# Designs tried in a protein design chat: VH-VL binders against Large ribosomal subunit protein uL10m (mRpL10). Part 104

Target 1, 224 residues: Large ribosomal subunit protein uL10m (mRpL10), of Drosophila melanogaster (Fruit fly) (q9vpl3)
Amino acid sequence: RGKINIQRPKAPHYERARVVAVTQPKYPELPKAKSCFKTRAERTQQQQENPYNEIIAREVRNWLDHSRLVAFFHLSSITADDIFRVRVQLHKQNLHLKSYGSKIIEQAVKNTRYEAIVPLFHSNHCIVFSPDPEKTAALLRIVRRVPQMVLLGGIVEETMLSRNQLVAYAQMPGLHAVQAQLVQTLSQAPGHLIQQLQAHQNSFVQVLDVHAKNQMNEETPKST
Below, E stands for the ipSAE of ESMFold2; O stands for the ipSAE of OpenDDE; V2 stands for 0.75 times the mean of E and O plus 0.25 times the DockQ between their complexes.

## First folded at step 7 (VH-VL)

Design j1 (from g8 with heavy chain N31Y; framework fv_imvotamab_arm2; at its last fold request DockQ between E and O 0.24; V2 from the best seeds 0.70)
Fold by OpenDDE, fold request of step 12:
Structure j1 (fold): chain C 224 residues (1-224), chain A 118 residues (1-118), chain B 112 residues (1-112)
Amino acid sequence: as target 1 above (224 residues)
Amino acid sequence: EVQLVQSGAEVKKPGESLKISCKGSGYSFTYYWIGWVRQMPGKGLEWMGIIDPSDSYTRYSPSFQGQVTISADKSITTAYLQWSSLKASDTAMYYCARLGYESSLDYWGQGTLVTVSS
Amino acid sequence: DIVMTQTPLSSPVTLGQPASISCRSSQSLVDSDGDTYLSWLQQRPGQPPRLLIYDISNRFSGVPDRFSGSGAGTDFTLKISRVEAEDVGVYYCMQYTEYPWTFGGGTKVEIK
């Protein structure tokens, strides 16, 4: 009676294999997470058909009005799982990722101070909104690991910033830290000034002393 | 105070449709996601899915995909969970919960008991 | 799916004594940013779940100091330093690092 090799079970008889193959529940392949983001073409087509563009534009305006931090991103093809992960991470930081059609954005910012941002939305894009400008560093930290999100620029405290400026802003110490630093600098300034003033006086006194010593040496008669 | 108030207990028959609600108050409803959790009688918690009420972005657990529909009406600060056709196996307590900032599911509804019996 | 395994299933505790609940994940809960999304929930009899701990060790607002969370990677622990009568209930760990989010099977804390 041949030792049943438990590591490589003999292939079942053809009939059994057939039954097993037929009875194996074909779990529908989880629909490959279609990119949650529609292509620009798809979005444009939807916008043309959507009578609610004004409603959506109003929503965008509302987000802009209530946000102290707005960041614009180019969005490359991203999986549904990845975008969800990013959205959750951002949400935990009071950062809200949204995606709108270019026409909607154009309508939303028309005749506003933000009209200049319209050229940024020529491709697939997403926007991150936050009422907290201090979350800029957190935003950049999160999106650094998302290669599909490319920072284009942003708005902080109603000021439009380029990509580089936004990065620089994120690296700045918080307002309170800057304030503390300012206070510290101001507190040191008088001391430094006094030191500088005293240094000049001391130098002058030293020069006078040297001069006095030289005069005394000249007046000492060489006692031949 | 942050509160999630759910609709009352439901008794239904198999094949019937049902929509239960979760109303948020005491916070800005559009800024927080709402999740749904199932708890079968005497069992543990099961994640069903989550919705962003601001844009109705929704993500389901694979186990509940196609079985239920999660929606929200931000105008009345309400999230919904609905079935097109109930099964006896849908008998459970259903909770809505808010996904908070720098937290997790921080506030929960009181739960809605759904009983499906022939 | 990440499987969350809690031990023990039941924890009879004497009033005033400490309790400890373990939660193990089938894979690491550390994301690419180094964050770990693990929470502990308390469900008292006849009540909805309540958040106790988020991000492994942070107490949620209003949660007593006697509750503490610890752990890393795949192993996590909830501790109650002094069990009170109001602490009776079922405790759940939850991961939300990977979707779908998953709960542990629960640990029932009872008074001896």
Scores: ipSAE 0.891, ipTM 0.962, lowest interface PAE 0.5, mean pLDDT 88
Fold by ESMFold2-Fast, scan of step 7:
Structure j1 (fold): chain C 224 residues (1-224), chain A 118 residues (1-118), chain B 112 residues (1-112)
Amino acid sequence: as target 1 above (224 residues)
Amino acid sequence: EVQLVQSGAEVKKPGESLKISCKGSGYSFTYYWIGWVRQMPGKGLEWMGIIDPSDSYTRYSPSFQGQVTISADKSITTAYLQWSSLKASDTAMYYCARLGYESSLDYWGQGTLVTVSS
Amino acid sequence: DIVMTQTPLSSPVTLGQPASISCRSSQSLVDSDGDTYLSWLQQRPGQPPRLLIYDISNRFSGVPDRFSGSGAGTDFTLKISRVEAEDVGVYYCMQYTEYPWTFGGGTKVEIK
């Protein structure tokens, strides 16, 4: 008994529609003086100065500034029930999962030490923030059981780390001095982290490709 | 001191809209989720839904999905529970509560009594 | 949905004597990491609920040590070692391990 009028374009799932609405720019009306006589330069400037994107980019910068732990993930398709379960488990550990569009992330990290991470966000992604770097081990335990989330790398105590470096950090004894020394050592080559993060992403893409091929070419094995 | 302060009691007629509030103070508002719980007169507690104020992520109990809207305005540290059209069966005490980290729903508002009658 | 069943419905008790409240879940409340998101709430007459115990057995800040929680699997207990006049009220167990989050039906603690 569907008594809801279905418009010609099929509406996306409610959850997806809300996410799309949040990530899509909502332009304010131009001031009266400019509404009818916008120049080419003003049109181009207005595209770049999307106030909605700037507000969200400022929010991302605030999360980066106030988080001593930031982890970047590739996020594949996940159900509403599963993402809720994961967000609750993360929240219990003071870990905060957020999703932002690539343009917003680029705008947030522009002219900062982290500008080079932008290429990592060309695919589906999410970020986990926490003010508590001691929660890195808890984060990895939780996401280990979420195959839709693949760790790409992160930032700990303002130092960029690859996936392997972040895993190593999580396994260290709870000695802050030792952890600080390891983080400093792991971050000695600034360009190396981006290469490691990109290599991990490429390895993940290869794994996804193999998995997809296995699903497409699946044969029923003969059972004994 | 963590505190949640809810709006005052409401008396409404069926079909009217209503929006009640829950203002948080004494903590970093965007770092904690806020849940809403209904208690019908003389009955127990029912979880309605929850919101993450930092990104407005919401999740509703199946019994309340489509019947209410939960929202938040982080600029004034306030969460909201809203009905587009009230029914007499909505008569209840409504509580907001903060979802703590290690704990559970740890700090609770004083409640907002909503009475819906003709 | 996980159903939370509390017994007894009412517990009349003499001041200074112990009280015990049971909560049973229709399914295990253990998450993938082995944690159990079971809490106990107290609601005094005319007041909002107050968190007493979280994760089965941990007392929340400011909660007297006469309150203790225990349990495993699907069977959980809240104990008050020496009931005081201020302990009168309704007690609820709650789980948020599985969606949707659910409460027990409540147990009323009264003084004889």
Scores: ipSAE 0.840, ipTM 0.941, lowest interface PAE 0.6, mean pLDDT 82
Fold by ESMFold2, look of step 11:
Parts: sequence; structure tokens; C-alpha cells
Structure j1 (fold): chain C 224 residues (1-224), chain A 118 residues (1-118), chain B 112 residues (1-112)
Amino acid sequence: as target 1 above (224 residues)
Amino acid sequence: EVQLVQSGAEVKKPGESLKISCKGSGYSFTYYWIGWVRQMPGKGLEWMGIIDPSDSYTRYSPSFQGQVTISADKSITTAYLQWSSLKASDTAMYYCARLGYESSLDYWGQGTLVTVSS
Amino acid sequence: DIVMTQTPLSSPVTLGQPASISCRSSQSLVDSDGDTYLSWLQQRPGQPPRLLIYDISNRFSGVPDRFSGSGAGTDFTLKISRVEAEDVGVYYCMQYTEYPWTFGGGTKVEIK
């Protein structure tokens, strides 16, 4: 019930509006706010920010939709120089550091499989986005020198991963690296080639299947 | 195909405001930062600052902090450099440049000559 | 602030002969992970700068192989193996390892 008669065109009468505001509206007795001017300004700013929140939430959804790698961090106090250095190092690897309010994250992931991430944003945080899941190892290398950023978990190829799962993912050969190892292995004895191909394929598939199964256990099912 | 096209030359008087533009095309605008570089007549290059258009994160060189405003409008893939009150010492060529990943300031605009005189 | 000192200030060169440009930083440009964000730019007369070399030694797309970069720590070199007429211009080194980002003063390459 936030309706305010702000459509009146006479902005120059703001001093008279101040006088009217001191008539104190009747609501629950003993409010902590003693100044109607402060309370009125807070209400106006709060409602003015609602359309802004939806625009930013759409941006977060767009980054989530276009990022094969997303990593979530707790962010401790950090200097402007240190965060700039980290952002440059991450950008160099096509990794994009951003911060959003928890309310905006909640709006962005509502009615998606990612609703489970909202509790991660109760404290000060940041998010790293990238279209390149192969950059997970580079991400972890860069942030290991940044104690102010504490890894909480992530999303890789639309699969939610815990902190330990994301670290394990970063240590596995990439698809292209597995393909390169297969080419090199073709010069080996036939039996070893077949076993190595099957082991790499099974390991990668098993990791993805385990993570997908854990993801389904952690997320609420979507109805469709 | 990547292009940065800057607004045209400007002739201004001291105390006037100015906003010059840098329009990016041929790439995903929000994935790359835009930097601004000043070149005074007959002089070298000076980094003024940089913006990440995706969230408007900006960082200014200390020499330019509070002297200019860097902004972007990602809906029209355009970055801006703005003065509220020009000085004669602001007479220079101004370049925008894209910060690429796995490269550097890789694509540059053609430059905007700003002349401030009375 | 990291000061980038280029030498020489001017490099007159006979067509077809090599040129070498030095860039020295006031402190190491190596970050904690061993990366060095040092690049070289070329500015032909009346044109904007263009990227030649990034990360000390990597040629940017479309840059002829007669341009090469080398160096480490505080000392960096741009070499042109055989100078051509279109190589006339001013060359700048740039660092962005540390804030604020800084350029060298420039080296003018011109034909004798």
C-alpha cells in the first residue's frame, strides 16, 4: 500500500509538504522513527528502486543463461586496489567478477532450478561468470592468492557443484584435453589404448552423473 | 569486424560541459571493458580510466579522478567520457579502447579531438 | 606509480635494417602468478594507436612476424627485424599489471 500522490506537478511546494508530513499518520504506536521526513524519504526511495531491481535481476538471469561457469564467493573486506587487480586478472581469463544484492539474486533465480543458491548471499559476496568452463582452473589459481574471496561453490554446464566438487572439476582434463590425450595414446599398444579411452570416458561421465544426481537431490523439482 | 566509432571533433570554450561517445560493434559489448586514453598535442599517451559496461564498475587514474566521468549505456553499446567544466588544458585527442581477454587494449577508436579555447 | 622509461626517444633507421626499442619499468611487472601485462602499441602518423604485442611476446592478430617482443621483470624490448616504410611512427610500451596503468614516453621510428 505504497500509493503516494506524487503526480501533483507542483514540485516547488516541497516545503509545504514538509509541514504536512509532521502531522504523523496513525499506525502502530511507539514507532522508532521520530521524524516523518526521514520515514517519507525512505519510503519514496524504496519504491523508486523496485523497477531498478527487476532490470538488474534480468541482467543476472542473462549472465546465468550465457555462462557455462559460475562461481560463488564470500567476500571479506578488500581494498579498492586489490579488488581492481583481481578483476583485471579475472578479466584477462574471460572471468567476470560481479556483486549483487541478495534480494536481486532471489528475484533472478525465482522459478528456476537455481533457487537453492539464495542462502549463499546472506553475507557479503561476489560472483564470477564465464562462458568458458575450461577456465575453472585459472579461476582457482587466481583466487588462491586472494584470501578475501572464499569459494562457496558454483555451477558448471548447468550442474550445481559444491566447493569440493568444483575443485575436483578443475583438476580433470577438459574435453579437448581428453581428445588430445586420445590422439597421443593412438601410438600405444592397442589394449592400453582401449582401456585408457574407456577410463577417461567413464570418469568424466561418472563425475557429471554424480553431480547431476546430487543436483536433483538438492533442488526442488520443476513442474512442467 | 570489431569497431569502436567515436563522436566527432569538438570546439568548446572554458567552463562548458562536454560528453563524447564511443560506440562498439561487432562483439559482445558487456564482455569487454572500455578504457579512455588522452593524448595531449605532441605528447604521449595517458590512461584516464576504464569501465566494465556490464555493471558500470569504473576505475579512474588518480590524475583524472574527479575531473571526468566515465559511463556506458549497454543498450546502445556506447561508452562515454564527460566533463562538467572544460579547461584549456583539456585540449587533446581522446581515444577509447577495448580491453580484450587474452590480449590487451586491442581495438581503438579513431579518436575525438577536443579543442578548448576562448 | 610504475614509471615506464623508453629508449631511444628517436630511432632513425635505414629501410630493411632492424630496429630495437627498449622499455624499462621502475618495478617488476610480474604479478604473484608469474604473469606480466606488458604490451606494445604502434601509432602511425595521424592514426590511433594499434596493438602489436601483448603479454611481452605475443603478436596480436594481423601483426606481421617482423615484430617481436621479449623481456622479463623490468626490462622489455620490441624488435622490428626489417623496417619497412609503413613502420614509421611512435611506439609505446604499456603496463597494466598494477594500478594506475602507465605508458612509456614513446619512441619515434623514422626512415633515414
Scores: ipSAE 0.815, ipTM 0.926, lowest interface PAE 0.9, mean pLDDT 80
ESMFold2, look of step 8: ipSAE 0.805; ipTM 0.920
ESMFold2 (binder alone), look of step 8: mean pLDDT 93; pTM 0.949
OpenDDE, look of step 8: ipSAE 0.876; ipTM 0.950
ESMFold2 (binder alone), look of step 11: mean pLDDT 92; pTM 0.941
OpenDDE, look of step 11: ipSAE 0.871; ipTM 0.949
ESMFold2, fold request of step 12: ipSAE 0.807, 0.804, 0.717; ipTM 0.920, 0.918, 0.889
ESMFold2 (binder alone), fold request of step 12: mean pLDDT 93, 93, 93; pTM 0.949, 0.950, 0.946
OpenDDE, fold request of step 12: ipSAE 0.732, 0.889; ipTM 0.913, 0.960

Design j13 (from g8 with light chain T97L; framework fv_imvotamab_arm2; at its last look DockQ between E and O 0.34; V2 from the best seeds 0.69)
Fold by OpenDDE, look of step 8:
Structure j13 (fold): chain C 224 residues (1-224), chain A 118 residues (1-118), chain B 112 residues (1-112)
Amino acid sequence: as target 1 above (224 residues)
Amino acid sequence: EVQLVQSGAEVKKPGESLKISCKGSGYSFTNYWIGWVRQMPGKGLEWMGIIDPSDSYTRYSPSFQGQVTISADKSITTAYLQWSSLKASDTAMYYCARLGYESSLDYWGQGTLVTVSS
Amino acid sequence: DIVMTQTPLSSPVTLGQPASISCRSSQSLVDSDGDTYLSWLQQRPGQPPRLLIYDISNRFSGVPDRFSGSGAGTDFTLKISRVEAEDVGVYYCMQYLEYPWTFGGGTKVEIK
């Protein structure tokens, strides 16, 4: 009777091993102790919609809805005095610089036409609002001198514009000037068309007149 | 018509707290900043600080930093100037003024006389 | 801080005569865009200050034409072409270019 090596039992027959493997009680994985430390992300999600945040979000929405010019800026390290100076300069032009948290912006624009702006707010940002789209040039003039404010883009007349498009817009003549130019161009078009249409008629009349004059000269009898 | 109406005259003792008010009317309150100016008896004008009522952004003059608190309640279109502990040296006329567009301090309140005496 | 110096301290004037008030700043009040942050205020006896002139030369709404502002850089002048009785009071220049904003010491205009 071969000494049963209790320390190294012979591997069971393949079939027995399969049965044992299948019949092994699957102990439910102990619920991973939800680490009491809600990930910063979970804490940020469970941050109970502070009634205050909702109020601010409504305010942001109100600004967006009543603004015909909205510009988005990245704000680098700026001193309190410098930002105040810029705010005052902007205020003089009816431009309103505001800074909001990314969460507030997200909440404010959720399920709105402005939802596309959310990706712009991953860092320190500020927004400039104005009811007057004609102030775009003034805005860009002021912020060009503030290296800490980097233009990301904007909304003008409900149209989202890139940085370059916004710069181009600012260089355009005012809407009224453009409209005036358009009207002028449109008013000139019929005149030119009429001139072109009449040019052939006038040429024909001239040729006929010349012909008539020549005939009259031939019919004048040489009075001997 | 744009108007800033300030609270009435105050007589206080040293060490008392005080909050005076400036109510704006006739314009969109949140679109304009409100500044505060002190005028001591028989003296000139002194800039104290300014607030944007829309977001309560506030800047103080260095001389008044930590001495007063400027606040605003946009729901009632009112700006405030407050002291936690008054001094006799705080005796003065206090004016609120609106920072206008293109212009500077364009509209002023009628002033609030604060008298601090033992 | 920008120091605003007004001269004279007192200006006795005869009715109907012109008055001139000078304001000097310790530094230029012109920003990088060429805008000048200088205003003139009038304070009548027992009344709050009133804005007269902004940006050196612009009259505020309701301000009579007899008031005019001029100047550049660090030197500014308020002129009253014909002083009227209602013009009695203290006049202040103000800068709001740099924080803190500062006022001149004031000039008292009186009738002789």
Scores: ipSAE 0.877, ipTM 0.952, lowest interface PAE 0.6, mean pLDDT 88
Fold by ESMFold2, look of step 8:
Structure j13 (fold): chain C 224 residues (1-224), chain A 118 residues (1-118), chain B 112 residues (1-112)
Amino acid sequence: as target 1 above (224 residues)
Amino acid sequence: EVQLVQSGAEVKKPGESLKISCKGSGYSFTNYWIGWVRQMPGKGLEWMGIIDPSDSYTRYSPSFQGQVTISADKSITTAYLQWSSLKASDTAMYYCARLGYESSLDYWGQGTLVTVSS
Amino acid sequence: DIVMTQTPLSSPVTLGQPASISCRSSQSLVDSDGDTYLSWLQQRPGQPPRLLIYDISNRFSGVPDRFSGSGAGTDFTLKISRVEAEDVGVYYCMQYLEYPWTFGGGTKVEIK
């Protein structure tokens, strides 16, 4: 099935709003009578009406495939105000904090290279996605001040990294940044001399400009 | 071009329900949050709440907690603001706006005028 | 809640002259990493708000350079160097550092 955008407000009506048992068999039941039968009928209806779990799982797969940075966190009890502040801070850096149910994560990574992440989601958790692996340092700096979010590990450039490897990665410049820094350093060797000469010339021009302005002010201050 | 297009003006009676829409286009809808802002007649701006369409994470201003529902349908790139029972005091202009990276609410919808009168 | 106080409430200005709008927050709008959360909005008569300035001083795309923002800590200023007829409207400051997000009360700029 293709990916679709699913409306999901914060209120917990996600699965109920999207799974409709219209035109499927319904069994009249006495209250609690034949609970196994009622459970079987509900399970049959539920299985037919859970296409949205697969849609969400495929969406998680899509985020995993298109994010060059993914970080996994254990999430302790946190106030609504604190998690909101963290989400806003991350969003400002193009970092996208999300939470998914563990079974959806398991379904999303089944038979993929990401299957090893499944044990991380047995406890309360959250995931941060970003297209910008250069934002790893910003991510770690923001969450350092959030003790309720404990880094478990991540994925950078499709490579799984442990917590320590991700921290070490954050301390390295990006490949393009390192290449740009090297090019700038090599260019600065001959350019350093040119910059020193230009700075001296600019200083001389500034002195001459001040002298010219002083001469103008002395002779015709009202004409200015 | 980034655009937020809102549904048209509404005239309602107290106690009626209403759902107004904000359709985003020209950008990746799920990468940006949508906020809702109220402007009462002749008054300033008031933040109502915000939604991340990617996971439906929602936060409401205390003044609007329990008074409205914010939702989104990412399959049609649309955010919604909904009342289950309108009051006359809900008469206002309602704007949606996108929360950009580093910028704040950077693109705004044209507004939806809601009039609630007996 | 962070209270945003704007002055003046109304600023009649001669066409082509400068205008200056003040915004004061009840607490700092800078987070622990030095990022800032103060923006300025313009609402022309009969139109929705539009973003002018973000992060205190950065002009948003398409905003003329006659608009400038400045300030630090809790005191912020929006300046229009030469007011044009199209600048008539109400200007709002906004913070989104702390929940709940809040706006200033607005400053009406009009041509006298």
Scores: ipSAE 0.730, ipTM 0.898, lowest interface PAE 1.3, mean pLDDT 79
Fold by ESMFold2-Fast, scan of step 7:
Structure j13 (fold): chain C 224 residues (1-224), chain A 118 residues (1-118), chain B 112 residues (1-112)
Amino acid sequence: as target 1 above (224 residues)
Amino acid sequence: EVQLVQSGAEVKKPGESLKISCKGSGYSFTNYWIGWVRQMPGKGLEWMGIIDPSDSYTRYSPSFQGQVTISADKSITTAYLQWSSLKASDTAMYYCARLGYESSLDYWGQGTLVTVSS
Amino acid sequence: DIVMTQTPLSSPVTLGQPASISCRSSQSLVDSDGDTYLSWLQQRPGQPPRLLIYDISNRFSGVPDRFSGSGAGTDFTLKISRVEAEDVGVYYCMQYLEYPWTFGGGTKVEIK
């Protein structure tokens, strides 16, 4: 005799689970479903039992664990042609742009050393991963030309860095030992880093508001 | 060693569905994109589209948008090219190729010949 | 769309003689950061394409040194310093700077 076949509790495979979830009958969104639930714990349990979300959460955690460079971005509306061009430019440098829902990111990092990043994903976002921290300079050159992507901060060699610290790291020569020392020197407490990143997000919103008002002012003025 | 192995030749009639495969080995499948390229008999190469197997991000050439579906199954390191309804004009050799980092399409499958006739 | 024009359509050469293939793009293949998106492929009769040259001039792994690439902007050249029997086939240039990605029409290298 033999033992029973191993059942896939999270199966079907990632692609099949994703296709099934996408092609399921269209029902009211989570906000309307929320009124049917009485406790936060029950809602959390129901989401954790979704095999699609669990598979993707494991994927996110795998990217975080196996990447020596992780950069977090605010992402404004971008065309399909523009995001494709950016992803190709990044891929050429072994940089991998991924976009995941906030709930999936929270599930992936909960009770891990990365939990401090959750507040970064309350607005539109994307993440760039790479196994090669030497590619930080290439990353910054590429995203400088993409106004829809605003750098919030990142993780280099398991050390959380602010936007300014990532810029400083990118300007170092290609000497691994010197860069490793810089990373250690630039490290911050996670709480303080999150505060700085939240301030950066708020500053970005303020800049957009000022820009919009300036555009209105330029259109408006008529003299005599 | 990096290898892409494609499924065998297919002979189909117009209106039939078809799904051909491209299995990657010798590298981290989810870290590299897979592109599909068509070569009609006696003609040159045409880019059809590409997939990032890690998140199933796809992009199609305008000539092939709505004509084919590209997908991938990470658990068996395999990419797919699918038609819901074949036409005689789909008769061609179909290649899959890996998008290398610095190198463009670097490793290619052996090709799948698809013949669509009555 | 970027149009890739190859010349000549066919190049009959004697064994041991050099061969030269030109590729012209309708737009520059250098992005705003100076990176290039031009490669050369070889397709021997009955075989799949094989990458020869990437990033204009870099030989791919296992490619013999008799193959060389050069060029800038819109004009690119693939040279074979001494053609061998195994070099018979069709050669394509390719760009992936602009969507959709495009190939040249091909140049057939034949032995006289």
Scores: ipSAE 0.837, ipTM 0.943, lowest interface PAE 0.6, mean pLDDT 82
ESMFold2 (binder alone), look of step 8: mean pLDDT 92; pTM 0.938

